# Ledger of designs, part 8: VHH binders against q9zpq3

Target 1, 317 residues: q9zpq3
Amino acid sequence: MVTLIVATTADPASINPAAALLAMPGWTAGPILPPDIKSFSNKQTRVIQHDRSIVKEDDLDLRWEEATGEVVDEVIFLSRHTAVSNRPALTVHPIGVLHLKDGESPPQGGKPGWAALPSTRIGPWFRLLKKMAEAHGLVPEFEITLEATHHGPITNKPTMFLEIGSTEEYWKRQDAAQVMALLMWEGLGLGGSEEVGKWKSETGKRKVLLGIGGGHYAPRHMDIALKDDIWVGHLLSGYSLPMEDPTQTKTTPGENYIGGNWRQSIKAAFEATKASFPGGEILAHLDHKSFKGWQKKAITEFLAEESINVGKPNDFT
Below, E stands for the ipSAE of ESMFold2; O stands for the ipSAE of ESMFold2 at other seeds; V2 stands for 0.75 times the mean of E and O plus 0.25 times the DockQ between their complexes.

## First folded at step 1 (VHH)

Design z4 (framework vhh_7zox_3)
Fold by ESMFold2-Fast, scan of step 1:
Structure z4 (fold): chain B 317 residues (1-317), chain A 124 residues (1-124)
Amino acid sequence: as target 1 above (317 residues)
Amino acid sequence: DVQLVESGGGLVQPGGSLRLSCVASGFTFSNYWMGWVRQAPGKGLEWVSDITSGGSTGYADSVKGRFAISRDNAKNTLYLQMNRLKPEDTAVYYCAKDRPTIFGEVSPYGMDVAGQGTQVTVSS
């Protein structure tokens, strides 16, 4: 089993962390895959480099397996982050396209209604990234943040995005690229340390965060993710939970029906999270300030129907 | 034109040793990562070893501890010292040249096979 790290030469926030990682010891050139994907090997890690959109180059895990015969265990994507705030940030996030309805074209890859398997490393590496960024003088200049589930590419493997943002000035920062390379180096145990964030069958029951509601940067869920021993699955921002007000829509007499694809979004995110954390204790955390009373009631009732346990911040220990 | 000329192959008994050489021309040898790749009969290309412009080395698990890659930048020559050879090492061995890095210094972001190869046969 191998970990794929995917970089694109089209993006300095992608190729610069990859190049910094490849400047470290132990790398050997690997096969070139169609269309022109270069690869490098170190222990059970494979860095692959293409020149296309990082969010639209689907099925790189499948293509690697077909070409090499190696089984891919996970995929880590290196990418730029853009924000309206233009604030510098280092981010970690799961991927999926739960904010679009069937029939809508996803401008940033993936497909409507789809949630990728979230990497088990998201929580542990988010905490490690924060420590490394602090140790290397990037804080407070760079915000170290999670992002809610969004965009592609399509993959059947556990996955996460590591990003440098939020403008071209910051995408090119070599100190940020070095910190991302150190995160991957230490996180994957390439220097001989123990890997960080690997979910093992012997890990047993651990608390896994499923975030429901809140803004794109998941501030209230992020506070939970900073706690030791907490694992992180999908994080659903309010834009992924469209709920139609029943008082403003036609309702079935005697029944309160709340339209929108919010149930489908929760179910998809939960099932993907569950699949990544076999034996884990998945707790849904609601950002209560993101919801009106009727929304919170409907979500809580749906979670109970689906046997998805709800946790308050103090339940994550 | 990039020219890579491999030599040093031959027939050797199991447990024996060979030293392969690759003389490079047509580029600034010292600026590039260099490596060895091999192709056994009926099989695809397999990476064997590489060496950075600065001398750091990497090896395939199948050859680690038995093979040693080195370079002489003054002579534009790459070497592979092959010890304790096994029948499984039988292959044509090719010298490979890397491309310049996006950092303005050499790194292994790509590698080209440019030589004609040298045959190594380990036979009983």
Scores: ipSAE 0.000, ipTM 0.095, lowest interface PAE 20.8, mean pLDDT 84

Design z5 (framework vhh_7zox_3)
Fold by ESMFold2-Fast, scan of step 1:
Structure z5 (fold): chain B 317 residues (1-317), chain A 124 residues (1-124)
Amino acid sequence: as target 1 above (317 residues)
Amino acid sequence: DVQLVESGGGLVQPGGSLRLSCVASGFTFDDYAMGWVRQAPGKGLEWVSDISTGGSTGYADSVKGRFAISRDNAKNTLYLQMNRLKPEDTAVYYCTRAPLWFGELSDTYYMDVAGQGTQVTVSS
């Protein structure tokens, strides 16, 4: 069982945290995967390095298993973050393209209607990242935040992205790269400490957040994710929950139908989250301020039909 | 010919209110997520708010509880209601359009059109 860390030389926010990690003790050169993917090994961690788009290289977990015979436990991607705000940020997020309909092109990788298995480490590592960034003087300059589920690549094992944003200046920040390297070093127990965020049978009764609604940075879900012992699955921003007003649509008389792919998005995110947290108690948290009354009613009814439990902030304890 | 035209900016005292409008033309407005970004003098773009095709909204922490984004699809118009304005809200405000299938405006990769902007000045 190995953890794959994926970096690309095309992105300073990717290769610089990888280089900082590789400068720490215990690394040795590993096999080269076709076409020219370099690898490095330390305990049960494997860093792989390519030169292409981070969001387009599909199935790196399966390709590693085929080439080496090692079973992949999870995939961690190192990437840049961009934002119209140009604000510096360190981010953690799950991946998927639930905002696309069948037949639409996935310009940032993945496939329409798909959600990756979310990494079990997202919640624990988000909290650890915040502490490390504060300890190393990056706060308040860098915002430390979650992002809602978005983009690819296609993976088959639990996946997370670690990002440095939001502009060329910040992608090259060596202090940010060092903090990301330290997060991976401590989080994976490479220095001999216990791993952070590993899902084990003894954690089966822990509460897992499924976020529904809100903006890209999941602000109200993030308040829950900051609580100790809370685990985080998928986070569905409003763009992944298109809901058509039933009063504006023509339907058969006596029927209410709310169009859009919101039901499919919720179901896909829930199933992927459940698969990553066997035995976990998954609670859906709605960002109520993001929804009109008819939307909240429809979502709550759908969650009940799918046997997805709803939690208020105080239920996450 | 895609066009976004902002209006409604001006001078207002701290604690006051303004409503910005953005009239869209040259594309099917209903098919796009829309948003507002702002730029203060000497600073980069700051994301303010977005609204999906289905009406789901997001807000920057600096404006939560004070600003409200809305859309009128029949008029191809996006609005930003700004309440309890502060001097730090002084900026040029831009209307922006996300690509049809993303609906995400806080990521520059998803922003494909911006308007000319409208100046908001909050001063005593």
Scores: ipSAE 0.000, ipTM 0.197, lowest interface PAE 10.9, mean pLDDT 85

Design z6 (framework vhh_7zox_3)
Fold by ESMFold2-Fast, scan of step 1:
Structure z6 (fold): chain B 317 residues (1-317), chain A 124 residues (1-124)
Amino acid sequence: as target 1 above (317 residues)
Amino acid sequence: DVQLVESGGGLVQPGGSLRLSCVASGFTFSTYDMGWVRQAPGKGLEWVSDIYSGGTTGYADSVKGRFAISRDNAKNTLYLQMNRLKPEDTAVYYCAAGRYYGSGSPSEREYDYAGQGTQVTVSS
């Protein structure tokens, strides 16, 4: 079973961390996948380099398995991060497109209603990234943050994005690329250390954060993710929880019906999180500042109906 | 050298139609996501439509049902069929090419290349 790291030559924030990682010891050239996807091997890690959209090049895990016969157990994507604020950032996030209805085109890949299996490494690697960025003098210039679940590409393997943002100046920063390479090097145990963030049946502390509500950078959920021994699943921003105000909509079925696909979004995120963390204790954390009273009540009632346990920040120990 | 060359703009009366074309060169057209972005006088850029390398299309709510985007990979050409044009559609229309969109808000769209634009004026 292999860990597949995906980089695209179209993006300096993608190819530069990959190049920094490949400059470390132990890499050998691997097979070329049609039409011209280069690969490199080191232990159970495979780096592939294509030249297409990182968020729309679907099923690279399936294509790797078909071409090589190797089973892919996870995929890590290297990408730029863009923000209107132009703030420099190093980010980690799960992927999926839960805010769009069937038939709508997602501008950043994936498909409506889909949530990928979140990488078990998200929480542990977010904490490790913060320590490494601090040790290498990138803080406070670079904000080290999570992002809520968004975009593609489509894959059926546990996955996460590692990003450098937010502008062309920052996408090209070599010190940021080196920190991302060091994160992957240490996190995957390529230098002989123990891997960071592997989910094991013997793991003693197994609380998994399912974030509900809040902004794109998940500030309230991020505070929980910084705690030791906490694992992170999907993080649903308000844009992934479309809830139609029952007082503003002409809805006839049921006096208390709240329209929008928010229930489907929560259920999809929960099931994907559960699948990535077998035996885990999944606790849903609501960012109460992002919800009106009627929204909070509806979400809490739905979570109870689905037997999804709710946790407050202090419950994550 | 990457080039995107737009054509087909002009003056048209409300309710009329125009077909914009964009001829691409200097890259492998079939592997790129293509789109149209417009800028009305005194306003910012507004995304109009996109078509992915795989053929999936998207439209801004303001043009949905009136505009149709298509591509001909054999000719390296992107099209925008604009029907039932309104004065509000008056803008410079830019052809754009990109391999991925930014990893920020789902509504953010980024393109690697853009043409010089073609003017569309809808007035009596």
Scores: ipSAE 0.015, ipTM 0.235, lowest interface PAE 7.2, mean pLDDT 87

Design z7 (framework vhh_7zox_3)
Fold by ESMFold2-Fast, scan of step 1:
Structure z7 (fold): chain B 317 residues (1-317), chain A 124 residues (1-124)
Amino acid sequence: as target 1 above (317 residues)
Amino acid sequence: DVQLVESGGGLVQPGGSLRLSCVASGFAFSSYSMGWVRQAPGKGLEWVSDISSGGRTGYADSVKGRFAISRDNAKNTLYLQMNRLKPEDTAVYYCARGGDYVWGSYEPTPFDYAGQGTQVTVSS
């Protein structure tokens, strides 16, 4: 039962946090995975290092299980972040490809219509990351933000990405790499402290955010994710919710039926979130400013049909 | 208030051409990657093409060599030149604003906002 941390030597934003983590005490060399993936072990944590695209190496969790006989509980990926704005950022996000349709080749890995099981640690570690970045003088230079669900690789266990962005200058920042290493060190309890963000039967506060709508950085969902004891599942940006305007098409079947794969996207994100948080109270939060009136009505009606509870910000306590 | 308004769709014979336009307002157009996605009847969204703020372009394999994306930042307008059209290109075409994330070198940017769409029908 292990946490698998994945780094690639091709990316300084990946290998530098891994190297900083491995410089901490307690690591030993682990087995080599075919063809030549190095691994390192510390308690129930395993770091693996490959040399390929981090978003294209599918099924590393199952490949680890096949090679070692160890059960993988979760996967954490270390990666660069690139933004058109070129702004420096430290980010946390779940993965999945809900913005593409069947038959499309996903350039960033994964497969169309798929959502990974989201890591239970996303919300708790986002809060911890923000505190650590502030304590280490990275704020306000680095924006500390969530990202909506996007890209691969394909995984089978709860998954999160930890990223440093957004340009080559920032990917190489050693202070950012150190903060990411400290996040993993404290978050996984490698120094002997309690793990942060582990979902277990004695979890006292059980509200889980399912974000619906908004931009890639999920700004209004982040306000909820910053609240103590709130857990975070999938975050669906507007681009993952294609909805056909019913006034513009007569091919839409029936009255009040809105075409597009938005229902599939919500359902896939909800089911994956539910699977990561057994017994959790999943509340869907809509970023109302990202939707027209007819879209809000259709989404809230669909959520009711699927028995997905809707929460306003004040309901997350 | 972000607005994207598509135009230029219509009925065209197989082998023909159309040029789609998208006029953007309510944001700094030149600072965003822009793209086109399409939805055929009864199917989901398919990414067609995009263009970065720096002018780097990409295309779905199904349209590569036939379509050309371009932008005019002075006019806040995105274009899609569609050549050698096939019946399989029949779809509603949506202009989309790119999100803030692009992984590595060029690849399709996740889209943050889309317009109302323009219908393209390829039929004899």
Scores: ipSAE 0.006, ipTM 0.182, lowest interface PAE 9.7, mean pLDDT 85

Design z8 (framework vhh_7zox_3)
Fold by ESMFold2-Fast, scan of step 1:
Structure z8 (fold): chain B 317 residues (1-317), chain A 124 residues (1-124)
Amino acid sequence: as target 1 above (317 residues)
Amino acid sequence: DVQLVESGGGLVQPGGSLRLSCVASGFTFSRYGMGWVRQAPGKGLEWVSDIDSGGSTGYADSVKGRFAISRDNAKNTLYLQMNRLKPEDTAVYYCAKDQGYEWSTPLEEYFDSAGQGTQVTVSS
């Protein structure tokens, strides 16, 4: 089983952390992934480099398995982050496109209604990244944050994105690239230490966060993710929970029925999270400030109907 | 998929007026609330105004009585009419799609669906 790290030469925030990682000991040249994707090997880790969009090169996990016969355990993508605020950030996030309906074109890859299996490493590596960034003098200049579930590419194995943002100046920062490389080096145990964030189903029940609501940077879910021993699945921002206001739309059936695909979004995120964390105790955390009263009531009732347990921040222990 | 393109900024004298526009695409514009947020040089984000799908408006205390938000659903366009401009109104103005959040929620939540902004400078 191998961990696949994906970089693109088109993006300095992608290729520079990959180059910093590859400058560390133990790497050898690997096979070419068709049509022309270079690879490098170190223990159970494989770095692949292409030259296309990081969010549109689909099924690299399956393509690796077909080309090499190796089973892919997980995929880690290296990418730039952009934000209108132009603030520097180092981010970690799961991927999926739950905010689009069938027939809408996903400009940032993926497909409507889809959520990837979230990487088990998201929570543990977010905490490790924050510690490393602080130790290397990147804080407070760089904000260290989670992002809600968004964009592609389409993958079939547990997936996470590691990003440097938010402008061209910051995408090129070598100190940020080095911290990302150290995160991967330590996190994957490439120097001989124990891997960080591997899920072991035999260990017993552990708390897994499913975030419901909140903004793109998941600020209230992030407080939970900072707790030791908490694991993180999907994080659904408000834009992934389209809920039709019943006072505005006569097409909504009955006074207590809320239209929109928010139920499908929650269910898809829950099922993907459950698949990544077999034996885990999944608790949904609602960002209560993100919802109107009628939305909160509808979501809470739906979670109860689906037997999805709700947790308050203090329940994550 | 959501795209927002702001325009109409520029240099204006104190007491003058500007009208900002935001052309939206990639969603059913008429069904969503829309807003304006701004960032002054060296400062954080400030909510300016919003308008819901039904036409109800809200304004920050700093702009009440001077600014007017409006929308044209046939053109998928949001407007901000800015009157009696002050040097303190100098900022980059961003159009934002309302994601159903309370305006007390951090403004960054609106920016992953915001445009690149339009610069307003109020100076003699």
Scores: ipSAE 0.000, ipTM 0.175, lowest interface PAE 12.1, mean pLDDT 85

Design z9 (framework vhh_7zox_3; at its last look DockQ between E and O 0.59; V2 from the best seeds 0.00; counts 0 for: pae O 8.5 > 2, unsure alone 63.9 < 65, grease 25.9 > 24.2, SAP .8 > .668)
Fold by ESMFold2, look of step 4:
Structure z9 (fold): chain B 317 residues (1-317), chain A 128 residues (1-128)
Amino acid sequence: as target 1 above (317 residues)
Amino acid sequence: DVQLVESGGGLVQPGGSLRLSCVASGFTFSSYEMGWVRQAPGKGLEWVSDIYTGGSTGYADSVKGRFAISRDNAKNTLYLQMNRLKPEDTAVYYCARVSEDIVSPTYPNYYYYGMDVAGQGTQVTVSS
């Protein structure tokens, strides 16, 4: 059972953290995946490097299994983060393209209406990354943040992205790359310490955040994710919750019916989160300020219909 | 400041071809994924195509097989070759820099998050 770390050579925010990790003890050359993807092995961890678009190389987990016979347990992608703000950031996020309907073409990979299984490590590694970035002098220059669920590629196992942003100057930062490598080193227990963020059937503190609403950097949900022992599933920003304004349609929907693909998005995110956290208590946390009254009512009613519990900030204790 | 200058639009008959250009400045062009979006009369923005720094391309189903995106990093220029044009392709075409923190406040505008539009666009009109 292996952890697959994916890097691309065209992206300094990807290849530099991978290179920093590979410079640590214990790595040996692994097989070449078709067509010509290099790999490296250390304990249960496999690093692969390719020259293609990181969001378009689908099914790397299955392709690893076919080429090697090793079952992949999870996938971690190393990538750049881009932002109009050009703000330096270190980020962690799940992937999916939940808002698109069948027949629409996702520009950044994935498939319509799909949410990957979220890595169970998202919450714990976000908190660990914040501590490491502080300890290594990257804060406050770099913002340490979650991102809402977005883009591909298609994966079949628990997945997350680790990113350095948001401009070429910062993508190339070797101190940021080193911190990401240390995160992976410690988080995967490669140096001998206990790994971080593996989901275990244990008593207590098994609450899993499902974020509903807000902006791309999920500020309301991030406050929840910073609390001790909170696990993080999918985070649905407003762009993943397309809701048709009933006052703008020629045919008025019923009192409880609001068009748009928001129901599918929530359902896909919930089911993927549930699958990654067996036995976990999933609590939907709504960013209330991001919704109009008719939207909040519709979402709350749908969550109740689907037996998805709502959590207020104090319920995450 | 990011600047994107689109050109190459015009009036063309159905079945015709056009090649759009976009000259970029104010950022390291070769380091960004780039794309094209379009806005038909009275409609929101629609993603058309993108091209990654490693050269991989993506296309909306409505243009797949007819349009070809390419880039020339030495000239900081993005291209869209548009073949077998249809009246439905009539729109203002914008080139866009891919960015992960752009969030459209309304569906479907910027619904395909990550497309940063900064230019004036170039009008393509496909009419008999």
Scores: ipSAE 0.028, ipTM 0.499, lowest interface PAE 7.3, mean pLDDT 86
Fold by ESMFold2 at other seeds, look of step 2:
Structure z9 (fold): chain B 317 residues (1-317), chain A 128 residues (1-128)
Amino acid sequence: as target 1 above (317 residues)
Amino acid sequence: DVQLVESGGGLVQPGGSLRLSCVASGFTFSSYEMGWVRQAPGKGLEWVSDIYTGGSTGYADSVKGRFAISRDNAKNTLYLQMNRLKPEDTAVYYCARVSEDIVSPTYPNYYYYGMDVAGQGTQVTVSS
């Protein structure tokens, strides 16, 4: 069972961390992924470097299995992060395209209404990344943050993105690339220490954050993700929760109905989170400031209807 | 300041062609994925096409095979060649810079995460 690390050659925020990782001990030539994509192996880790758009390269996990016979356990994508603010950042996030309805075209890959299985490493690696970035002098220059669930590609195994942002100057930063490589090296246990962030069925009942609401960088949910022993699933920003304002919608026979794809978004994110964390206690944490009263009421009622437990910050201990 | 200036729209009969241009300034054009979105009368924004920094392209199903996106990094210019135009292609077309944190959280203005629409657009009207 292997972990796939995926890098693209045209993206310095992708290829440079991959190259830094490959410069560490223990790598050998691995299987070739068709048509001629070379790979590298170290223990249970496989690195591939390809020249195609990372967000549109669907089913790499299944294609690896078909080409090699090796079962993929998880996928980690290395990518640039872009932001209008242009502020430097190192980020971790799950993927999915929750806000689009069937039939709409996702510009950044994935498929409408879909949430990938989130990597169980998101929370633990976010905390580890923050410590490493601080120890290596990248803070406060780089902000170390989660991102809300967004974009593709389509994957079938637990997935996360690790990103360096937010401009070309920072995408190219070798010190950032080295910290990302160190994160992967230590997090996957390649140097011989215990790996970080693997969910084991015998671990028992641990708390898993499902973020509801807030902005792209999930500020209210980050406070929870920084707590010891808290695991992170999907993080649904407001853009993943399309809700139609009932005061601007004509009265219908079902006057309690709030239109928009927000219910499917929450359900898809919850089910994907649940699938990644068997036996885990999933707690939905609402960023209440991001919702109008009618939105909060609708979301809270829906969560109750679906038996999705709500957690306040103090419930994550 | 980020500026995107679209041009090349107009009135055209069904089956005709147009080439849209977008001149960019205020950022390092070659470092960003760029794209086109459109807005038909009374509808939200619809993604049309994008192009990565390395030249890889993507298209909405409704335009695949008819539209071709390209870029000239030396001229800071993005293009959209539109062929075999149909009445349903009638819209204002906007050039967009891809950025992950600009999407409004409120429907319908969050249609596609990461498409930064900064220009006034160019009108394309396809009618017989």
Scores: ipSAE 0.013, ipTM 0.421, lowest interface PAE 7.3, mean pLDDT 85
Fold by ESMFold2-Fast, scan of step 1:
Structure z9 (fold): chain B 317 residues (1-317), chain A 128 residues (1-128)
Amino acid sequence: as target 1 above (317 residues)
Amino acid sequence: DVQLVESGGGLVQPGGSLRLSCVASGFTFSSYEMGWVRQAPGKGLEWVSDIYTGGSTGYADSVKGRFAISRDNAKNTLYLQMNRLKPEDTAVYYCARVSEDIVSPTYPNYYYYGMDVAGQGTQVTVSS
């Protein structure tokens, strides 16, 4: 089983962490993934480098398996983060597109209604990244944060994104690239240490956060993710939970159905999270500040119907 | 001082073609993913196409095979070549710089994700 790390030469926030990682000991040139994707090998880790959009190059895990015969265990993407705030940040997030469009493809890859299996490493590596960034003098200049589930590419194995943001100046920061390389080096145990964030089905009994509501940076869910021994699955921000206000349909008496794809989003995120954490205890945490009373009631009732357990912050221990 | 200025819209017959342009200023154009989004009469925003810094492109299913996005980094200009236009393509077309933390939902059900900076738009009308 191999860990596939994906970088694109078109993005300094992608290729610079990859280059820093490849400058560490133990790497050898690997096979070309057709048609022209370069690869490098170290133990059970494979780094591939393409020149295309990081969010549009689908099924790299299956394409690697087809070309090499190796089974892919997980995919880690290296990417830039862009933010209107222009604030520097180092981020970790799961991927998926859980809002519906009017029959069109999502602008940043994936497909409507789809959520990737979330990497088991998200929570543990978020905590490790925060410690490493602090140790290497990047805090408080760089915010260390989670992001809610968003964009592609389409993958079939547990997936996470590691990002440097949020402008061209910060995407090319070599100290940030080095910290990301150290995160991967230590996290994957490439130097001989124990791997961080590997889920063992035989161990099984761990609490897994499923985030519901809140903004793109998942601030209330992030507080839970900072707790020791908590694992993180999908994080659904408000944009993945469109709920149509039933009061605007007063002309159709008896219509109690709350429209929008919010039910489908929750179910898809829950199923993908459950698949990544066999034997795990999945608890849905609602960002209550982001919901009106009628939304909170509807979501809580739906979670009960689907047998999805709800956790308050103190339940994550 | 970040600005996007669209041009090239107009009135065309079904089956016709138009080429839209967007001139960017106030940022390093070559370092950003750029795209086009549109708003049809009575509808929300709809993503049309994007182009990555390395040249990779994406298209909405409704325009695949008919539209071609391109960029000229030396001129800080984004283009959209629109061929075999349909009445359903009638909309105001906006140039956009892509960002991950921007989501602009349009109630009840229409969304555009990733529009960071938008211009004033250019009107495209395809006569029936």
Scores: ipSAE 0.426, ipTM 0.730, lowest interface PAE 2.4, mean pLDDT 88
ESMFold2, look of step 2: ipSAE 0.011; ipTM 0.409
ESMFold2 (binder alone), look of step 2: mean pLDDT 79; pTM 0.808
ESMFold2 (binder alone), look of step 4: mean pLDDT 80; pTM 0.813
ESMFold2 at other seeds, look of step 4: ipSAE 0.012; ipTM 0.376

